# Designs tried in a protein design chat: VH-VL binders against NAD kinase (nadK). Part 33

Target 1, 268 residues: NAD kinase (nadK), of Syntrophomonas wolfei subsp. wolfei (q0aze0)
Amino acid sequence: MKIILVNNRFKENTEKKAQEIAGQLSALNVEVIIDNGLDEPYAGTVDFIMVLGGDGTMLRAARRYGQRAIPVLGVNMGTVGFLSNIEINELAEYLPLILREEYSLEARMMLEVAVFQQQSLLTRVFCLNELLLRSNSPRMLSFALEISGQKLEPYRGDGLIVSTTTGSTAYSLSAGGPIADPQLDAFIVTPVASHIINKRPLVVSPEREISLHLLEEREAIIGIDGQIKMDFGAENRVLIKRAPHPLLMVNLKAKPFFTSIDRSLQRQ

## First folded at step 1 (VH-VL)

Design r35 (framework fv_ragifilimab)
Fold by ESMFold2-Fast, scan of step 1:
Structure r35 (fold): chain C 268 residues (1-268), chain A 123 residues (1-123), chain B 113 residues (1-113)
Amino acid sequence: as target 1 above (268 residues)
Amino acid sequence: QVQLVQSGAEVKKPGASVKVSCKGSGYTFTSYAMYWVRQAPGQGLEWIGVISAYSGDTTYNQKFKDRATMTVDKSISTAYMELSRLRSDDTAVYYCARGLDTAMPYYYGMDVWGQGTLVTVSS
Amino acid sequence: DIVMTQSPDSLAVSLGERATINCKSSQSVLYSSNNKNYLTWYQQKPGQPPKLLIYWASTRESGVPDRFSGSGSGTDFTLTISSLQAEDVAVYHCQQYYSSPWTFGQGTKLEIK
């Protein structure tokens, strides 16, 4: 068995804890690859991915490894979040279940984001929460939105979010989008500070393709899960689709989504 | 222009709490983390903690973990740092500063700073 | 905790002359796997917040004049101003971000001679 152990080196004791866990797993004849975020993703085959940290670390793991159809377990290191399943002090209790593969999997849809310059593909990335298109200056954007070839009236405002249902509680929520059950597969399209009256968030089929491009030369960016930033100009187009594979999240412990979101709304 | 604007100076009694705000403008608030640093009169800089504006994930300097609370309100692009059970040696200028989100695989420093908030703790 | 120590505490340099400020860490801030030093330098003028000058020990922040340079590796670091100008009068701080808690040196006050 080969496990990738993903951590954030810059948080207190996470590197020490990762080394401790790696040692325990190695003693059980499990090969461990540590990904502390500084190197390229591990290119070899693995059986399981264990993420030590908060939601941000899980989002990084999902971008790096989410398309490989490998079980991913979020282990919380003391940060309140939505994407972890167990706490670090519970790991010893659940480790035998992990090694015997005695757990269930919850599939979470991901986005495939392809950025083009004219006809050339510049980059393709995957993400768990959302793509944000936004102005990088005080000027309002004017941009075109197409959904499965249907051209909508031009959008004018600060930007647009295209989110998964998992991402409904992230930036989309802050921009006025709905809270969605993550068991549903759907895109949520939420305008950011639209100046057009009656522009509403849209909930659309995950089988649809969404494209965006600027109608005027403006300084804009594309943001992915709040962690990747790319310049976006009038010569660029972005195409958003459902990713080929969902993230397979390990469920060892019941964590009802609705009680988690209710608590989060009380705490900011 | 990217800028951070902090709330005004505060005078507090020992044992009280203070909450400092830091409003970001000119950038995508959720693409960065907000760092909190203080400086006592005539002293060096001391790191309090950092909060991801995207995930809300926090990392505290252990010295402040039991008294400091960092939060963000994405709807108004504002970060907050509350320090409780104030002592006279908490008298300092408190700064917020923008930096890379801690979930990123690298860090490049704090590139934009607020103007600072003077907190005076005296009896 | 990693302790950062700067030297000298205060330095007077003539206009146009080279200024050199040193920073030592109590343990290495070099991550051997990526060969990067987790060390930054900040400039702070009286009554103002710090301003980022150098990150990764030697990479100059955008907009910082080329007379500022950083060097060193592991535990010993240097900030150099090749030709001092009047506007460079400030306190300079080094900071490590290798290990939590992130720590700063005590600062070096740079004055005109």
Scores: ipSAE 0.006, ipTM 0.546, lowest interface PAE 9.8, mean pLDDT 86
Fold by OpenDDE, second read of step 3:
Structure r35 (fold): chain C 268 residues (1-268), chain A 123 residues (1-123), chain B 113 residues (1-113)
Amino acid sequence: as target 1 above (268 residues)
Amino acid sequence: QVQLVQSGAEVKKPGASVKVSCKGSGYTFTSYAMYWVRQAPGQGLEWIGVISAYSGDTTYNQKFKDRATMTVDKSISTAYMELSRLRSDDTAVYYCARGLDTAMPYYYGMDVWGQGTLVTVSS
Amino acid sequence: DIVMTQSPDSLAVSLGERATINCKSSQSVLYSSNNKNYLTWYQQKPGQPPKLLIYWASTRESGVPDRFSGSGSGTDFTLTISSLQAEDVAVYHCQQYYSSPWTFGQGTKLEIK
């Protein structure tokens, strides 16, 4: 068995724990790769991904490995979030199940985000939570939203969020988006401070495609999962689709989503 | 083994059309985009366009947009490039090339090429 | 359109010696958001299709010998062969994929002196 341990090198506690766990796994004849974000994603075949940390680390892991259809376990290390399944102190208890592959999987839809420059693809990213288009100045943006070729009225506002159902409890929620069942596949399109009063979020079928571009010569930015930032101008276009593969989240410990929403949100 | 096999050489008259095929094998056809590039005798390379084997989305060089048509048949892992209203200066070797892997967001370049198809346009 | 200009058009280098090919773009092909240069180098031997050598200006394609290296940023790029081998005789092409249409240099013919 080969396992990737994903941690945050800037958090010393996670780095130390990753090394400890790596040692333990090695003693059990498990091959371990540690990914602290410094290097390129490991390109070799692996059987399991263990994410040590909070939601941010999980999001990074999802972007790096989500398209490879590898089971991903979130191991919380004292943070509050929605994406961890077990606590670090529970790992020893569940380790035998992991090694025997005795766990269930929950498929979570991801976004495929493609950014274009004058019809050329600049970058493609798979992400678990959301894409954000936002003004890079105090001025509002004017941008076009197209859904499956249907052109909506021009948008004016600070920005727009396209989120997965997983991401519905992230920035989309703060912007007034609905909370969505993680077992549901859908896009959530949430305006950010729209100039149009009562502009409502859209729930869109995952079978559709979403396109965004600016209608004016202004500077904007694209944010992905709150971690990646890209400049976005009038010459750019972003296309959002359902990723071809979902993130396969390991479920070792049942965590009822709806019964935990209030508790989790109150702690944020 | 991964390979692209193109159709054979063509000889056409001015004003005619030519359709070049490119069959992929040894890989998941729909995971890559197919690029089309041509090279006139003794000249450099010229980009014609690209088509997603997955979505069928196309991007053309504006120079060819009104004359070139790229298509794919997923069922037989084959891409096609048709060029109409042929002129003598269309005489070239036409290449198909595998490009971006949809599963590898930061991989760019045309890593696998067909053997090329010579298209000769002469009266 | 972005114009790619290679220099020289042709060069002859002795076996074992360094070969240097330059490529200049009419505008920057550096994407500020990811700090990557959207530039590739191809090798084309007589009667064969091009072969990918370098992408992102400096990353070698798998299987490419380490004597090949790419450098540069913005508008000026260089392909270097540290020690020329007999099998390196070919035409080399630079290409930008920063904006449509993708454009190539005119090619540089590399021969053995």
Scores: ipSAE 0.016, ipTM 0.510, lowest interface PAE 8.5, mean pLDDT 90

Design r36 (framework fv_ragifilimab)
Fold by ESMFold2-Fast, scan of step 1:
Order: sequence, then C-alpha cells, then structure tokens
Structure r36 (fold): chain C 268 residues (1-268), chain A 123 residues (1-123), chain B 113 residues (1-113)
Amino acid sequence: as target 1 above (268 residues)
Amino acid sequence: QVQLVQSGAEVKKPGASVKVSCKGSGYTFTSYAMYWVRQAPGQGLEWIGVISAYSGDTTYNQKFKDRATMTVDKSISTAYMELSRLRSDDTAVYYCARAESYYDILTGHLDYWGQGTLVTVSS
Amino acid sequence: DIVMTQSPDSLAVSLGERATINCKSSQSVLYSSNNKNYLTWYQQKPGQPPKLLIYWASTRESGVPDRFSGSGSGTDFTLTISSLQAEDVAVYHCQQYYSSPWTFGQGTKLEIK
C-alpha cells in the first residue's frame, strides 16, 4: 500500500506529526510520500491519500489529487471543519480499518475551470468549492453569463460565484446562495452584490457548461477555492464544467452535515 | 487601491484584553493571509501569528499562542487579533499585514501593511 | 527558532554612495526542492509601517526603485542601495519565512553621513 500524507509545512507541529505518522505506517509495511504543498504533486500511483489539517489543506489535496479517483481521508488537526472525517487523536483507532479498506466512500463533485485568452487556453484547474469572478478595484463589473449556449441578460455588480454543492457553505453562502446537500450534484450560480434587480442565485444541472467574460475593460480576478487567483480582463473567457471525476472522500465516522451547518449559522 | 485600516489606539490596564481589528479593501479578502506583527518602542519587529482569510487556519508564534486569538469575519473583510492577560511589556504598535496564500500555504511576503494600532499597557 | 542577525546596527552613508546591509540566519532558509530563499527585506521610515522591498532574497517588489537589490543564499544575505537618496533614510529589516516562528532581524538604521 502506498499513501500520500498531505500536510502544511508552515503549520505548527504538522511536519513533525506527518513524520511520526509516516514512521508508524512504514513500520506496517506502507510506503509513504509526504506532500507539504511546496512542491509539485506526486506523479506516481498511490492507493490512499491522508490529509492532515483543516479544510484549506483538504481543498489543496482535492485540486492536486482529486481527479485520480483515489480515496481521500481528512484528519482534523484542531480546527473544526466540514471536510475532515476524524480527529488526529482518533487516527490510531481507525488506522486498522484504513489498512483493511473497511470504509465507505462519499463522492463530491468538482469543477473544471478553463481560462482562455481569445482562442488560446491559458490554464486548466480543478476545484472542490468554487470559482469567484470579482472586481479588483472599486468599480463594478459588467459581464456576460452563458449557460449551455443560452445568453443571459448582462450582469452588473461586484462579481459572480460558480459553486459546487460542497462549496454551498463557503463563499456562495456569504454572497446569499442556498445551502445545498453535498450529496447532490449541481452548480450554484450566485451573484455578488448585483446592481440589477432580480438577479437570483441559480441552481443548474452539473451537465451544463458555464461561460463568463467581461463586457467592459475592468480590473478583475478569477479566484479558485480562495487559494488561487488570476488576473481576468476583457480579452479573457472562462469555461466551467463538471470535472471528469469526483473527489472520493473516506467515511469512517458519521458526520452530521445538517446539524453541523445549523450550529455554524447560529454562531455566525 | 489595496488598503488595510486598523482600529484606533487603546490604553489598557495589566491583566486586561485588547482586540485589534484590520479591515481589508480593494482586493479579494479571502485570497490572502493576514499576518500580525508588533513593534515595541525602539525595538524590532516581532511576529505574533498568521491566519488564512479563506480557511481560517492559524499559525501562532509559541510565545503568544496561550494569549493570542486570531479570527476573520469574511462578510466585512475584517481580521481580528485579541491579546489577553496584558502586561506592561505588551506596550507596542500592533500591525496587520497581508500575504498571498496558495494551497493552504502561508507565505512571508508582507506586501501591504495596516497603519498600526498603538496599545499602551499601564497601571 | 531561526535567529536573524543584521549588521551593522547603524550605518551612515553619503548621498549618492553605495549602502550595504547584511543579514545572517542561524540556519539555511533555502528550500532545496524549489531552490528559493525564504527571505524578505523591509524598509521602515519613522512613524510609518514597514514597506516590502525584496522577497525571495532577490526579487524586487513592484514599484521599488532599481537602486535596491538583494543577494545571497542559504544563510548570508545582503541588501544593497547603489546610490543613496535622502528618501532612503530608514530602518531596514530582514525576515525569514522558511520555518515557524517567522523571525525578523533586529534592524539596521541607515542615515546620511
């Protein structure tokens, strides 16, 4: 068995903890690759991915490895989150089940984001939560949204979010989008401070293609999962589709999504 | 027009707590991490901690981790740093500063800084 | 902890002359996998917050004049101002972001001779 341990080198004690866990796994005849985020993703084949950290570390793991159809387990290191399944102090208890492959998998859809300059593909990125188009200046944007070739009336405002259902509780929620069951596959399209009356969040089929471009030259950015940013101008176009593979999340312990989000909303 | 605007000067007694705010504008708040750094009068810069505005993940300097708490409120693009059990040697100018964050990676290029908040701790 | 030591503590240089400030880390801040030095330089004028000058040891921040340059690798780093101007009077700080805790040098005060 070959496992990737994904951790954050800059977080207190996570490198030491990753080395400790790697030693334990090696003693059990498991080959371990450590990914601390500073290098390119491991290119070889692996059987399992263990993410040590919070939701941010899981988002990074999903972008790097989510399209490989490999089980991914989120192990929380102290911060409460929505993407982890077990706590670090529970790992020893669950490790035998992991090694015997005695767990269920939960599929979470991902986005494929392709950014073009005129007709040239500039980049292609995958993400678990959302793409954000927003102004990078005090001026509002004017932009066009197409859904599967259907041209909507122009948008005017601060921007737009195209989210997965997993991302419904992230930035889309803050912008007024609905809370979605992450077991459902759908795009959630949420306007950010629209100046046009009745621009509502849309929930659309994950088989749709979504296209965005600016109608006027403005300073704008495209943000991916809040972790990657790209300049976006009137010569650019972004195409968003359902990614070819979902992230396969390991379920060792029941996580009550609806009660967790309900508690979070009461505390916010 | 990236700007970080901090709350005003505070005077506190020993044992009290202080909470400093830092409001970001002119950029996508959640794409950056917020660093907190202090400078005692006539002294060098001392790092307190960093928080990712997107994930809420924190890293603290061990010297401060038992007394400092960093949080963010995405809805108003504001980061907070609370320091408890204040001592006279906590008298300093407290700065927030932003750095780009990628893949849950925290960088140390502090490209924009707040104006600073003077916290005076005196009996 | 990585300790950052700057030298000299203070430096007086005539207008138009070269100023050099040194920064030494107690451990290497070079990350071998990406070949980058996790070191920054900041300028701090009286009553103002620090301003980023150089990151990755030698990359000049946008808007910073060409007269500022950074060099070095591993443990020994230098900030050079090729032709000192009156506006360059400030305290200069180096910082490592290779390993937690992030640490700063004690600062070097640059003044006109």
Scores: ipSAE 0.000, ipTM 0.451, lowest interface PAE 11.4, mean pLDDT 86

Design r37 (from r3 with heavy chain R100T Y101P Y102I G103V S104G G105A S106T Y107E P108Y; framework fv_ragifilimab)
Fold by ESMFold2-Fast, scan of step 1:
Structure r37 (fold): chain C 268 residues (1-268), chain A 122 residues (1-122), chain B 113 residues (1-113)
Amino acid sequence: as target 1 above (268 residues)
Amino acid sequence: QVQLVQSGAEVKKPGASVKVSCKGSGYTFTSYAMYWVRQAPGQGLEWIGVISAYSGDTTYNQKFKDRATMTVDKSISTAYMELSRLRSDDTAVYYCARDTPIVGATEYFDYWGQGTLVTVSS
Amino acid sequence: DIVMTQSPDSLAVSLGERATINCKSSQSVLYSSNNKNYLTWYQQKPGQPPKLLIYWASTRESGVPDRFSGSGSGTDFTLTISSLQAEDVAVYHCQQYYSSPWTFGQGTKLEIK
């Protein structure tokens, strides 16, 4: 058995804890690869991925490894979040179940984002939460949205979010999007500070294809999961669709999504 | 398991056209671009073009733009490359290749078809 | 167009010895925004299609033995086989995917001495 431990070396005690867990796993004859974000993703075959940290670390792990159909377990290190299944102080209790493969998997849809410059593919990126198109200046964007070849009325505003259901509680929520059950597969299309009063969030089949391009030359960016940004100009087009593989999240412990989000929304 | 299966060898006369097929299986066909590359006997590899299996949009190497046509039939997960006005120096093994799904993403070729030998002779 | 030049055109190496293949691009294939080199290495055995070995100049593809390694940045790249085995007899190709058209080196033929 080979396990990848993903951690964020810049967050408090996670590097030390990753080393401790790696030592424990090695003592049990498990081969361990540590991914602290500095190197390229590990390219070899692995059986399991353990993410030590908060939601941000899980998003990075999903972008790096999510398309490989490997079980991924989120282990929370203190920050409240939605993508972790167990707490670090529970790991010892659940480790025997992990090693015996006594757990269920929850599939989470991911986005495939392809950015074109003229007719050439510039980059392809996968993400778990969302693609953000945003103005990089005080001026509003004017942009076109197509859904499966259907051209919508032009958008005018600060930007647009195309989100997974997993991403419904992230930036889409802050922009006025709906809270979605993460067990559903759907795109959520949420305008950011639209100048047009009746631009509403859309919930769209995950089999649909979404494309975006600027109608005027403006300074804009494409953001991925709040962690990657790319310049976006009038010569660019972005194409968004369901990624080939969902992220396979390990479920060792019931996590009550609706009560957790309800509690979060009621806090001051 | 990902597989790209190409059509069989062809013998053509100068001036004819050849159409090579490449059937993808074991993955979501429309999520990957299909590249076409050729290799003359004993020579290096030469890129012909790429087609999006999703949109059908194409980008051609300028050298081949006036003779090559790439198409996709989504219903049977098959990409095609047709090369017209064949010359003897078009004799080569023609490969299809899939782009990589790696996040952070670059374009390189992770799976290749077995190749189709096209011989142009009179 | 970016021109890729490999050296040597061919080399013979004894079993268990180190083999080194070089690849030079006519312009940089390093993308400063993501700090990645858009360079790959392929292995091609007689009668077979090329097989991906290394991408982003130094990342080994899954299933490729760890005796294969890639190094370099910008315009100068190296593929190293630390301890040659009989099954490594092949032609090795470098490729850039920094800018269209995608271009390949002429290939380096590796033989057992």
Scores: ipSAE 0.000, ipTM 0.375, lowest interface PAE 14.5, mean pLDDT 84

Design r38 (from r3 with heavy chain D99S R100Y Y101E G103Q S104L G105P P108Y; framework fv_ragifilimab)
Fold by ESMFold2-Fast, scan of step 1:
Structure r38 (fold): chain C 268 residues (1-268), chain A 122 residues (1-122), chain B 113 residues (1-113)
Amino acid sequence: as target 1 above (268 residues)
Amino acid sequence: QVQLVQSGAEVKKPGASVKVSCKGSGYTFTSYAMYWVRQAPGQGLEWIGVISAYSGDTTYNQKFKDRATMTVDKSISTAYMELSRLRSDDTAVYYCARSYEYQLPSYYFDYWGQGTLVTVSS
Amino acid sequence: DIVMTQSPDSLAVSLGERATINCKSSQSVLYSSNNKNYLTWYQQKPGQPPKLLIYWASTRESGVPDRFSGSGSGTDFTLTISSLQAEDVAVYHCQQYYSSPWTFGQGTKLEIK
């Protein structure tokens, strides 16, 4: 069995724990590849991906490996989050089930984001939560949204979020979007501080293609999962569609999504 | 225009705590991480910690881990750094600084707050 | 921890002349996957916050005059001011952003002769 162990080498306790877990797995005749974010993603075949850390580390793992259709387990290091399944102190208890492949998988849709300059592809990235289009200056954006070739009335405001259902509790929530069951597949399109009062969040089929471009020259950015930033100008276009493969998340332990989000909202 | 505006100067007694604020404007607050750095009189710059405005995830310099607490309030685009159990050698100018990425290898600090002088004296 | 050491601690240079400041890291700050050096230079005038001058060891920040340049790779870095102006009187700091904890050099005080 070959496992990729994803961690953040710059969180002191996480790096040390990753080395410890790698040693334990090696002693059980498991081949371990450590991904600490510095190198290119491991290109070889692997059987399982174990992510040590918080939601941010899981988002990075999903971008690097999510399209490979390999089981991914989030192991929480003691912070509250939505993307981990077990706590680090529970790993020893669940390790025999992992090695025997005794777990269920939950498919989470991902976005494929393609950024063009005119007709030339500049970059293609995948993400688990959302794409954010936002102004990079105090000036509001004027931009066009098309859904499967249908041109909507122009948007005016600070920006727009195109989110997966997994991302519904991330930036989309802060912008007034709905909370979605992560077991559903859908795009959630949430305006950011729209100056048009009747622009509402939209929930659309994951088979739709969404395109965005600026109608006026403005300083704007495209943000991916809150971790990647790209400049976006009037010569650019972005195309968003369902990624070819979902992220396959490992379920070893029932996690009550609705109870968790309800508690989170009461703290805000 | 990107701007980071910090709270005003504070004078504290030893053993007290201080909470410094840093308000971001002119950019998408949640797309950046906020770093905290201090400079004692006549000395160099010293990193305290970083917080993701997106996730609220924090990383502290081990020297400050037991005394520093960083938080963000997304609704008002403001980051906070609280330092407790103050000592005379905590007298310094405290800066917030913005970086695009909090994951390492990270990005450079492109904008800095004006600084908050914290004086610890009896 | 990566230790950043600057030299000299202070220097005085005549107006219009070249100023050179060195920075050495205790380990490499070159990231092999993207071939970038995670090294910045900041200018700090009295009573002001640091201001970004150069990032990625050699890329000049927008609005920074052409007389400022950065060079070096791995562990040895240099900030050069080709023709010193009166407004360049400041303390200059190097910083690595390769590895936690983020660390700064002790600073180099630049004065006019």
Scores: ipSAE 0.000, ipTM 0.419, lowest interface PAE 14.4, mean pLDDT 85

Design r39 (framework fv_ragifilimab)
Fold by ESMFold2-Fast, scan of step 1:
Structure r39 (fold): chain C 268 residues (1-268), chain A 124 residues (1-124), chain B 113 residues (1-113)
Amino acid sequence: as target 1 above (268 residues)
Amino acid sequence: QVQLVQSGAEVKKPGASVKVSCKGSGYTFTSYAMYWVRQAPGQGLEWIGVISAYSGDTTYNQKFKDRATMTVDKSISTAYMELSRLRSDDTAVYYCARDQEYYGSGKTYYFDYWGQGTLVTVSS
Amino acid sequence: DIVMTQSPDSLAVSLGERATINCKSSQSVLYSSNNKNYLTWYQQKPGQPPKLLIYWASTRESGVPDRFSGSGSGTDFTLTISSLQAEDVAVYHCQQYYSSPWTFGQGTKLEIK
């Protein structure tokens, strides 16, 4: 068995724990590859991915490995989040189940984001939570939104979020989007500080293709999962569609989504 | 062991259509996109298009958009490329290829495994 | 469209000697936001499909011998075989995946002297 341990080298508690877990797994004849975010993703085949850390580390793992249809387990290091399944102090208890492949999988849709300059593809990126288009200055953006070739009336505001259902509790929530059951496949399109007060969040089929471009030259950026940022100008266009493969998340322990989000909202 | 196995050689008349198959094995078929590339005798490689094995979504090279159709059958892990209204200059070896395993920088259009190729000869 | 030009068209090198193949793109294939060159190299033997050697201009595919290396940035790229072996006789193709349509060089035929 070959496992990737994904951690954040800049968080001392996760790096130290990753080394300890790698040693334990090696003693059990499991080949371990450590991905601390600095090097290129591991190119070979693996059987399992274990993510040690918070939601940010899981988002990175999803972008790097989510399209390979490999089971991914989120192991929480004590930070509140939505993408982990077990706590680090429970890992020893669950490790035999992991090694025997005695777990269930939950499929989480991902976005495929393609950024163009005129007709030329600049990059393709996959993400678990969302794409954010936002102004990088105090000036509002004017931009066009197309959904499966249907041109909506122009948007004016600070930006737009195109989110997965998993991302419904991330930036989309902060911008006024709905909370979505992560078992549902859908895109959530949420305006950011729209000048037009009647612009509402949209929930659309994940088979839709969403296109965005600026109508005026402005200083703007697109953000991916809050971790990747790219300049976006009037010569750019972005296409967003469902990624070819969902992220396969490991369930070792029942974690009721609705009671977790309810508790989180009461805290705020 | 990853393998892409294509259908056998075809001889067609101008104006006919040809449908080439590509069966994947040794990997999770729906986890990779399938690309189609052709090579005319003594010439370089030319990209035709790509299809997601998961969603069935396609992107075509504009040169082939009006004549090429790509489809996938998940139940038998097989991708298809049909080229219609054949011309003599469509004579080529047609390859399927999947995207490479490295996903860290997002999806790319470079090819880690290739089928053996299908010779399509178009002559009157 | 980005035009890929390889040089030389053909090359003869003695066993154990260094072989160098060049690839030039008509526009930069370096994406500044991620600092990556969207360029690959393939090896194609007679009657066989192409085989991936190098991606991201310099990253060697798993299982490809250390004697193969890629270098360059922007518009000028090089594939180097440090010590030619008999099994390396093939046509080598570069490809860009920066901008659709994905385009290939014309190929460089490598032979033993």
Scores: ipSAE 0.000, ipTM 0.373, lowest interface PAE 15.5, mean pLDDT 84

Design r4 (framework fv_ragifilimab)
Fold by ESMFold2-Fast, scan of step 1:
Structure r4 (fold): chain C 268 residues (1-268), chain A 122 residues (1-122), chain B 113 residues (1-113)
Amino acid sequence: as target 1 above (268 residues)
Amino acid sequence: QVQLVQSGAEVKKPGASVKVSCKGSGYTFTSYYMYWVRQAPGQGLEWIGVINPRSGGTTYNQKFKDRATMTVDKSISTAYMELSRLRSDDTAVYYCARGLYSSGYYTAFDIWGQGTLVTVSS
Amino acid sequence: DIVMTQSPDSLAVSLGERATINCKSSQSVLHSSNNKNYLTWYQQKPGQPPKLLIYWASTRESGVPDRFSGSGSGTDFTLTISSLQAEDVAVYHCQQYYTTPLTFGQGTKLEIK
């Protein structure tokens, strides 16, 4: 069995814990690849991905490996998050179940984001939470939203978020989007500070294609999961689709989504 | 639910070949070795060989290497064991069983197929 | 080849009493690098495939009752059933997975006295 351990080398003790766990797994004759974010994603075949860290580390793992249809387990090492299933101090208890594949998988949809300059593809990325189009200056954007060939009335405001249901509790929530059951597959399209008061968040089929382009030249950026940032101008177009494969998240223990989000919102 | 389901009983004449199938479900097929074991009445359990479904690599018990062939079809999560030039003493229940793949190390057989009775008689 | 020898060949034990089955390997099955014994125990009831009980000589498989325990190291191993139940009537097999060919003991038939 070959396992990728994904960690964040900039977090206190995560590199040390990754090495410790790698040693434990090697003693059980498991081949271990450590991905601490420094190098390109591991290109070989693997059986399992173990993410050591918080939600940010899981988002990076999903972007790097989520399209390979490999089981991914989130192991929390710090503050409570939504994408981890077990705590680091529980890993020894659950390791035999992992090695015997005695767990269930939860499929989480991902976005495929393609950015074009006219008709030329500039980049293609995958993400678990959202794409954000936002102004990079105090000036509002004027932009076009098209859903499966249907051209909506122009948007004016600070931007737009196109989110998965998993991303409904991330930036989309802060912008006024709904909380969505992550077991549902849907795009959530949430305006950011629209000057048109009646522009509401949209919940649309994950089979639809969403495209965005600027109607006026402005300083704007595209953000992916809050981790990747790209300049976006009037010559650019972005196309957002359901990714070919969902992220396969490992469930070793029940984690109640609604009570967790309710407690989180009460603390804010 | 993890299961290994084998093909049905076979009756063969000496000199013939038999091919037993073993379909895995409820787990990642390529994460586990597939072992083949037989049990003749009165002789106990006897290991035939192992195949790594990910690579197709095989290791055979020397006793069977000239007659046994193990293969996999990953598209349908199915392993096969073919035994040729059958003799009357090949009459046995043939089992497939899985074990955790650990980078060249052998493992315990945690899930077994129901068995396939192969009868060789003239 | 590593030869696995079980004793006794058959054993009759009263309900609620302790049953002890021994297994000896002709060579050590203890791995020097990880300090683990590559030894398993299986339970086989008539007409059924073997069922894994114990691996690494002493680790109980999930779902196996705690009355089953394994002990020993190197070449000498024991399976213990602390309080025999009626459903424990079976043939018990030890097996090494240290090296090829993988080999089994001859089996021990456990019956109610």
Scores: ipSAE 0.000, ipTM 0.360, lowest interface PAE 16.9, mean pLDDT 87

